VH-VL binders against q9gzu0. Designs and how they scored, part 42

Target 1, 229 residues: q9gzu0
Amino acid sequence: MGDPNSRKKQALNRLRAQLRKKKESLADQFDFKMYIAFVFKEKKKKSALFEVSEVIPVMTNNYEENILKGVRDSSYSLESSLELLQKDVVQLHAPRYQSMRRDVIGCTQEMDFILWPRNDIEKIVCLLFSRWKESDEPFRPVQAKFEFHHGDYEKQFLHVLSRKDKTGIVVNNPNQSVFLFIDRQHLQTPKNKATIFKLCSICLYLPQEQLTHWAVGTIEDHLRPYMPE
Key: E = the ipSAE of ESMFold2; O = the ipSAE of OpenDDE; V2 = 0.75 times the mean of E and O plus 0.25 times the DockQ between their complexes.

## First folded at step 19 (VH-VL; framework fv_lutikizumab)

Design t60 (at its last look DockQ between E and O 0.59; V2 from the best seeds 0.00; counts 0 for: pae E 2.5 > 2)
Fold by ESMFold2-Fast, scan of step 19:
Structure t60 (fold): chain C 229 residues (1-229), chain A 124 residues (1-124), chain B 107 residues (1-107)
Amino acid sequence: as target 1 above (229 residues)
Amino acid sequence: EVQLVESGGGVVQPGRSLRLSCSASGFTFSDYHMSWVRQAPGKGLEWVAYISRSGSYIYYPKSVKGRFTISRDNSKNTLFLQMDSLRPEDTGVYFCARTYWDETGTRGYYFDYWGQGTPVTVSS
Amino acid sequence: DIQMTQSPSSLSASVGDRVTITCRASKSISSYLNWYQQTPGKAPKLLIYAASSLQSGVPSRFSGSGSGTDYTFTISSLQPEDIATYYCQQSYRYPWTFGQGTKLQIT
């Protein structure tokens, strides 16, 4: 009946259809690589960077052995993951988007990054398969150890993680967070706010509360069966 | 002086394998991405493989995917191309090319230096 | 795949002439386009990158322009050593693709 919640649900469904059509048309405008990073409190341990995708996905999104085990076992289907991303994209039109915009363009020379909690990494992997379903290469997660041996890069990265900034995002315990990096080598340089928004539309951005509570080590455990020795 | 020297080309029958090498000198090899580009007799250029400076990123076109493997040894300043299940259409001159990319990505990728090429002929 | 089409496929000109070659992409490549020169029997040489940037050591008579899907390469005053085949190449999306080439001859 004439419930405001029923009208809001109708408007949301209409917006989802519009955003889906827009997202499909934007798929060809971006090409990027994803990485998962570990940060340790112990200064003697080196940070590690794990590439989630090495090759272009196959022509169909029905992948047998080349999808992460957790993605298959997560209880999240590709359809469900896409719906969650569309819902989050709607939220990006709010003031929260402006804070994310500054972080998305990055604070380091070579690589943009987005903070990502463990439990939701399966969702973005599923969504990227949907985006690249017409490629003829299998998706294969590969371990790529990118050691922060450049003192400036590691110091800059750790400084960013320890800051309190005007965006309202605070990361005081990096060991409880997982970091998703987007390799700028494969992206068009952002020229305006619409380009930055398109990038955010591809990736799901998560609440700060979740970023401080999840253990980084659990991501490594989840991906370990698919990494080379 | 930047120098790239290819070797390992030759004449082989269809279905056989060849391994190409490219020796780099005159620059810090580990700072540059590398590619292989081929050219069939009387035809244009075709990109066949890319490898990042660390070796972590590798790309191929569909025409060679699953048959060719690009690799590098930064300690020896050497780039490799392992070519398996060769076909007559793989015949051509294979060039090693240094692949430049700036840290901002604003200018894209480009092949700033090329080797002399090594000929590969696949025929019965 | 992004298809790169050059025109003309061949061209004859005299020393001192202004020569223009065009390259068209099957979809927008956002100025991620390079131009190479190949003399017979030799490896290609980079002349222009990012549509309009002149490579170090390349003579100023060579220039490039364009955006979106349409790009041009110009030699302002043709010299004998410019006899070669010229190729455009997009670096916007994998697989990277080249044009079919434009063979430049001197009359």
Scores: ipSAE 0.000, ipTM 0.421, lowest interface PAE 17.7, mean pLDDT 60
Fold by ESMFold2, look of step 21:
Structure t60 (fold): chain C 229 residues (1-229), chain A 124 residues (1-124), chain B 107 residues (1-107)
Amino acid sequence: as target 1 above (229 residues)
Amino acid sequence: EVQLVESGGGVVQPGRSLRLSCSASGFTFSDYHMSWVRQAPGKGLEWVAYISRSGSYIYYPKSVKGRFTISRDNSKNTLFLQMDSLRPEDTGVYFCARTYWDETGTRGYYFDYWGQGTPVTVSS
Amino acid sequence: DIQMTQSPSSLSASVGDRVTITCRASKSISSYLNWYQQTPGKAPKLLIYAASSLQSGVPSRFSGSGSGTDYTFTISSLQPEDIATYYCQQSYRYPWTFGQGTKLQIT
């Protein structure tokens, strides 16, 4: 082998070239529908279910800066870094939703769901459906798993508490398919002083090639386990 | 015991109408999707119509779309197929089929129970 | 539309034989494939769903396998009561479609 620093710089340039080749996206050719269920631990309690009013698709290679930094710092191997760069990620942003309870008059609102401190939620489940634009076909479920279990995001919230940060917080589930955008608030009452974490947006990440990997079933079929009624 | 009993078949001339009924018992009818499947004499099976448990989703193949109408009355545990503008190629036995959906969503749809069928003949 | 082609269209076999029927889809159906049995003069009966899952009450001599476009149905040891026509059916995309059927006779 020659100079290892020269080899890493050459590998970095190849990574950048591959990233430029993959700027194109198919996501703009799809319609999306997305639903969010907050699943409660209590077996008999039905989920809090919401329909996302605007699913905003954005193609991005979020890993470029992290991969480049990891290669420079020798935190990542070259081979694992190249594998990550082959993935073309579609971001599906969901900042606003509407309750699916029939006794609630339909209005779109910013997400404002308290996630911590509370212990009654088991997990957050996101249900994603798509179809080609200009198609009369019904929406079909995307064959991907979007779950974020309470234990996983609580661990991250506890670490963030020690950092005394005033800015917004982003946490992700272990398989990096669900990203929660969190507002950190401080409440003071005569009884106590508390920090709370409120969900203000969800972003789903999936490889672009999975946009055409559909399962079967209607929206009605897939929502039934989570319906409030 | 799941039972599906079709009725309303018969012999009719081309261009006329028939209305098929399927009475369901032995299960909670409103919890299940339903379909009609037909079989021409000496031929294979053809899916003809689907209706979801709520009645909100309805699908047809091109061969009958615009001529056949599937409906259900969950209060009477009854499935219907209105067949208009009948053609000789619509001749066959019409089966009422329960269309199962597993709650996990991973196994798809399948016809887990069938009626005995009602014969329909369309000829001059 | 997704066309389903079964092979063979008919066959004869002896009691105890292993019988295999194939079903090919014109496009990938991701294992959303069912098998039905129809005895003469009777309604169809579900045997296998999701390519390989055995319906409750169906004898274990029946099995299914396959993925993508190619699927198989097997009777491991043919019994006299297995005289029937067998149909595959996809439920991946509307319109749902059946194969043309395979008529099984016992010699």
Scores: ipSAE 0.450, ipTM 0.759, lowest interface PAE 2.5, mean pLDDT 82
Fold by OpenDDE, look of step 21:
Structure t60 (fold): chain C 229 residues (1-229), chain A 124 residues (1-124), chain B 107 residues (1-107)
Amino acid sequence: as target 1 above (229 residues)
Amino acid sequence: EVQLVESGGGVVQPGRSLRLSCSASGFTFSDYHMSWVRQAPGKGLEWVAYISRSGSYIYYPKSVKGRFTISRDNSKNTLFLQMDSLRPEDTGVYFCARTYWDETGTRGYYFDYWGQGTPVTVSS
Amino acid sequence: DIQMTQSPSSLSASVGDRVTITCRASKSISSYLNWYQQTPGKAPKLLIYAASSLQSGVPSRFSGSGSGTDYTFTISSLQPEDIATYYCQQSYRYPWTFGQGTKLQIT
C-alpha cells in the first residue's frame, strides 16, 4: 500500500497531466504567483502567510457544476449565478502551499492548514499576481479580490457535519471566487471523537477578461499587511 | 523635516564609473521606497531606478539597465547609485527621491520628497 | 513604454489667470498620474498625486483631474511664484515615464 504522500503526489501528477491536455487558454500566456494569508481576528497576531508553489490555470466547464451546487445549497442567488455562467472563467488551482516564515524550522513541508474547529481566523485572503510569459515585466497584482470569511466557510462546515456521507468537501465564498478543497478527518481523542477540517487546496475563479486587469505595486507591497513585522 | 542630500557627482570620461550617494534624514528610511531620477541639461525628468524598502525589488528603465545599480543601506540611511559604463547621454543632475506607496496601493507610487540633486558630467 | 505627452510645451499667462496643462498617455494609466513643479535651479516638488489628490502643504489653487489616458492640471489663479516647469508622470507601468514638461511664464 503506497505511502499516502506518494499517492497524493501521483494523483496530483495525473491531474497535471490531464490539465495539460486541455486546449490552450488565455491563461496559458501568463505566469502566476499566488499567496494565501490566514488573517486572524486578533489584530496583534500576525497573519499566517503561505506561498503557492505552483498555480495551474484550467479552463473547464466545472464552473457550471459548482455554481449549480451553490444555488442548490442557497449559498448564492440564481441571478448572480447566471451572470457567472455567461462569462468565460479561468480556474487557478493552488494544489500546494508553503509557509513563508523562514524562521520556523520545518515549515518547508507541505502543511495542511486546519480550518476547523477554530475561531481565531477572520478570513482567508488570496493574493494573485501575474505577468505575461517571457516578459521582463515584474509580476503585477491582479485586480481581483479573493476573500473567504470565517463565518461563511464555517456555516458550510457545520452543514457538512450534519451529513454523514460526504467524503470530499468543497466550500466556496459567496461571490464564488474562492473554492476551498477540504479534507475531513476524524480524530479519536481519549474523551471524544473530534472532526477536523483541513485545507488541502484552493481554487480561484476569475473571469478571463480580468486576467489583464492589473493594479500597481510589488508583491512586497501587497504582502506587507500580512507579513510579520 | 525630511531631508535628502545627494553626493558623489562629478566630471568623468566616457566608460568610467561613478557612485552616487543619498543621505536621508528626518524619517524612518527603511519604511520607504527610494528612487533616482535624472535631468539632462535643459531637458525633462527621467526615472532611473527604483528600490523597495527591503531592497528585494529593483527596477530600471532600459536606458540604464545593465549599467546602473541601485542599492541601499538601511542601517546608514543611505541610498546608492552605482553607475558603470557611463555615456555622454548620462550627463545631468541626479536626484534622490523618496517614493511613497500607500497601504492600499490605490494611489500608486509618487515622489513626495526630492533632494537638491548632484551633477554628473560625462565628457571626453 | 507608456509615452506621456504634455500640452502645451510652453505658455505665458498673466497673474490671476487660469492656467490649464494637459497630459495624455499613450495607454490607459488608471489615474496613476502625478504632477510636479520645478522652479529653475531647484528640485522638483510634488503637487498632485493619483491624478487629483493634492499633496499636503500645496496651495489649493492647484488641482488635477482626468482618467484613462487624458489628464488635466489646473492653476485656478496664477501667482508670481508659480513660474516653473510642470511635469506629469505615470506610475502605472514600468518604466515610469514623465511628460516632456510645460514651461510656464508670466507675462
Scores: ipSAE 0.818, ipTM 0.932, lowest interface PAE 0.6, mean pLDDT 88
ESMFold2 (binder alone), look of step 21: mean pLDDT 94; pTM 0.954

Design t7
Fold by ESMFold2-Fast, scan of step 19:
Structure t7 (fold): chain C 229 residues (1-229), chain A 124 residues (1-124), chain B 107 residues (1-107)
Amino acid sequence: as target 1 above (229 residues)
Amino acid sequence: EVQLVESGGGVVQPGRSLRLSCSASGFTFSDYHMSWVRQAPGKGLEWVAYISRSGYYIYYPKSVKGRFTISRDNSKNTLFLQMDSLRPEDTGVYFCARTYWDETGTQGYYFDYWGQGTPVTVSS
Amino acid sequence: DIQMTQSPSSLSASVGDRVTITCRASQSISSYLNWYQQTPGKAPKLLIYAASSLQSGVPSRFSGSGSGTDYTFTISSLQPEDIATYYCQQSYSYPWTFGQGTKLQIT
């Protein structure tokens, strides 16, 4: 058997290579919609975990393609996605906007958000994937907490996935998956923008039937070495 | 104006094949999932095939699985249904239907626009 | 497979009447139910999706309600152009299934 850490890195690299190879969006492959929610909140001094005060649901392929292109070429940036989202937000109708404000409230304390600092308002962005409802369970936003030490983000990602008490890739529950998409660059002291937006969690909740095309194969085959037996 | 126009129906003997086509216009075809729904003479509606907007996800009921193949060409705004090993019980009008998936992912799939249908008769 | 049963299979009513059709699923479908109208010789037309949402361009006299396994479709004041066969359809679970249809005539 080879070195476990080397094998785990190979599995992660295979997952990234698979995403680069695909020309279709992740949503098309899983047959689901992605919600990009961002929250405007008063500046918080104590914690990165915040309550969602206002959510804007946006369901367009433009955001997915921009995010996935960055993942495929390892240049993912939340800042670029937020700039596209801000442009489209102006065109949202009030009824659609208001109906979604309540959907994520119950889960906000359990998620780590990427903060985009402003002097007057902190922006909190969460990427949510809505699963197709072919099961008895209602759709819910993911509840995930991730802790990263300064330095090698890929090593910390693999360490998180290997813990039994953490949400990540679950071999025995393919209906729930969490992908951590990490820029290889370390966090930098910001001059005009926060660097923490370079780290993002993308979560998938899919019926097992819809995971048969590549999600189950990709998660179980490429990331299995990270999972405890 | 959304339009779906089916073609390729006809009369065939059991065991033979037919290929149905559906030409779409008036909307961005590559943004929508598509389905085929059939109706036997004097009977109700029966869903027979689904294809996602990308063409990657495909579903069939057991009654046609292994015999029918749904496909699409987004560059030509065309949906296809290849029907092999046809049986008398496959006789009916075949409708092409645009399959909408709601803005929230919670309202489910529904067929918001339908073609006029093309008749298929399987008899000796 | 989820079986959809409509009641009644046929009915006759007069113009201006309130018409009610019921659809029952063999298991809970969490309001993932659609209603279609089919005039003889024509393609079906979507009237209602997600149990109670009226499709754009459809007259307000059509409505839907229900939850779990039991769903109802109502025409508040029947018009001559409403004479058709009505179908319910569940989109909760593959394979998608339709009710057997309810044929509506004037008298």
Scores: ipSAE 0.000, ipTM 0.425, lowest interface PAE 17.5, mean pLDDT 60

Design t8
Fold by ESMFold2-Fast, scan of step 19:
Structure t8 (fold): chain C 229 residues (1-229), chain A 124 residues (1-124), chain B 107 residues (1-107)
Amino acid sequence: as target 1 above (229 residues)
Amino acid sequence: EVQLVESGGGVVQPGRSLRLSCSASGFTFSDYHMSWVRQAPGKGLEWVAYISRSGYYIYYPKSVKGRFTISRDNSKNTLFLQMDSLRPEDTGVYFCARTYWDETGTTGYYFDYWGQGTPVTVSS
Amino acid sequence: DIQMTQSPSSLSASVGDRVTITCRASQSISSYLNWYQQTPGKAPKLLIYAASSLQSGVPSRFSGSGSGTDYTFTISSLQPEDIATYYCQQSYSYPWTFGQGTKLQIT
């Protein structure tokens, strides 16, 4: 209560407590969690302070129903979506990256993250989910190829299941969760050239019996507390 | 130790059929995907067929699709390759290979153990 | 289909030499590249998977590296038992394809 750092620390702690409470409430009603995670990379050289990158979970509610809502919102038809499911390669928009500044005890920290268009995340999840519906195995590795506009973005996707913690990226138990990680990479725009495409691969694992209980949140809502005013 | 033993190869005329078998031991057969890989005399390796551990997912290259059928019997730890409408270019040694995919999905597929191979000759 | 091209097609080297073989894919394969060793008259043996991961039980003198379309396999100090043909293989997309092979002989 008295200085900017104490207030900012309280706000961050409240966010963490709220996410924890929401996570526990959802865990009580869902057998499984799906995460679309953004990895924040913090720059310690600006303030001599450093925190390990945090993974922010984004979950979907009633996955199939929300895909249909997303299709309407993204201005493409169900026929177009079904045709996408038949393709080996699907074109995606280039993700955006942003550097965010946060003042802590009079020091400045920068945080880098990658923002992915929601419609492109829904395309990826929809394609992989549809392939998993047809699997009769306890775990089904599902791989899809995607093309990106403008530059080389292969490192923006991580094959799962892995998790990021204070010690780095660690392989997680495949029985529990689906993760989609996006690594930081500079967005390069062509200089009076034709559009450049780059291929990437994404793999997901999910037990079939857990697919009915996906929950959805908005990416922007989960990232908003970390954005400067 | 892991052991794969192929059988059923031989000499046949073009247009005929052959059925290859692969007997697996030393591991839980039902936990692993399986493949067939062939090698023509003096030539390199060519992937021929894939079957998932459950038997549900099956893939072939265009060169054999519609003519070859991969199958498995998990209760007998046995993999099969039914080869119909055989052509001279199908001549080669056929290897049974255990196909690994890490459950984390980070390594891709690879053939970690192979059988000794069984020769198939298609000639008139 | 993804075409895999190895170079050289054959080479001769002496015991103790460093040997390097390259493999090029006709398109990016995101490090889904395996290396196999085949001794004459025997089945192939896995040495390296996922471009750079050493298979359990394989001697540390074998290594792999590379990304995108270009990959390298190295034997740091050649031994007599390494006389074999070496194959690269992509597992990025169906159909899975192999390089044509590199035949290694000791002089």
Scores: ipSAE 0.000, ipTM 0.426, lowest interface PAE 15.2, mean pLDDT 62

Design t9
Fold by ESMFold2-Fast, scan of step 19:
Structure t9 (fold): chain C 229 residues (1-229), chain A 124 residues (1-124), chain B 107 residues (1-107)
Amino acid sequence: as target 1 above (229 residues)
Amino acid sequence: EVQLVESGGGVVQPGRSLRLSCSASGFTFSDYHMSWVRQAPGKGLEWVAYISRSGYYIYYPKSVKGRFTISRDNSKNTLFLQMDSLRPEDTGVYFCARTYWDETGTVGYYFDYWGQGTPVTVSS
Amino acid sequence: DIQMTQSPSSLSASVGDRVTITCRASQSISSYLNWYQQTPGKAPKLLIYAASSLQSGVPSRFSGSGSGTDYTFTISSLQPEDIATYYCQQSYSYPWTFGQGTKLQIT
């Protein structure tokens, strides 16, 4: 039938390979403790489902070891977690991810919803955050600059929020989290505008090319004092 | 026991400045956010300034923004409020307040301990 | 700014009575609401935070409830030492704002 421990070890080895390849990614550019960034690509032709096309580890030096330790020690398989993710559900159910779920639980449902298949997008990127471990900073500001080549991204962001009651995003104290619309002005002149994210998760609808650009340096740490709304 | 003691209040003419101090004891001052809240004679409470435990994040309402400056010295367990360009409507009792926020941020901010207040009168 | 309106502005009650004070926000504040007690000539004291959580050391006769824009503060059995002005305060967004206060008198 096959050994569950052997399959789990294979999954862990795949995760280690990916984490090693992407160790020096966006993690050090964020003040938030980043967990994992998943990249989805819409499946061609058949179902309106995304498939995981890439896993981008966005973490500090000691965080990789903690994630791998947690996955190893859990009763859940990484295969099951990847299968849930491939079904447009972001559920990290390893017991060692308890702190991650606590820090981002208010945004987990939004991540799940935003991963919903959409026939008019080429790619979606979802980032899972927790705030940087600074007790006087509920959320650390980060700066993101994008160059978009396709129109109507602002409408897609608004459409996503309209599918969920806006209170599901802003019902929490705005001083502690902000869901940011990337409006048409920011999309058309991003070099003259900075998009500041102050929330526990973000999801972006991006063309393949802009995702590559974004992944290699579009997001910058912003040291400006935290100013909600 | 947690104690907050304000000082520096007094009577001053419009357009002048005052500097208030708040001495904290009975807790680790550097672990707590702090605020100033004022109360005009016979009126209700009005929040006027916030400073995070590190001093990095500072907030004001529009009524005092640009005129008041909150600061802190964690080595001396002291909170300050520098009040410039004082107006008659700034008259009141000024309280320093310890501002609590849990690690999850789910319960919001609240003022769990207050000083006794120091009176400020801005008049001719 | 979020306006906080308390009702009533003042009330009189007898020892042992159940007293209810309400606080209405001009927009939803998602239960980020606190209640304070102020005795004349003294500093305010925190009684309730996050709409319904009782502060440590505060007598259980004090309670709070509510959601959205409407919140209630209750004293189940009024005691002489409860004679004070009570204030609600929203911590949902800056600037933080207080209600105008409810003055409680004993008869």
Scores: ipSAE 0.000, ipTM 0.424, lowest interface PAE 17.9, mean pLDDT 60

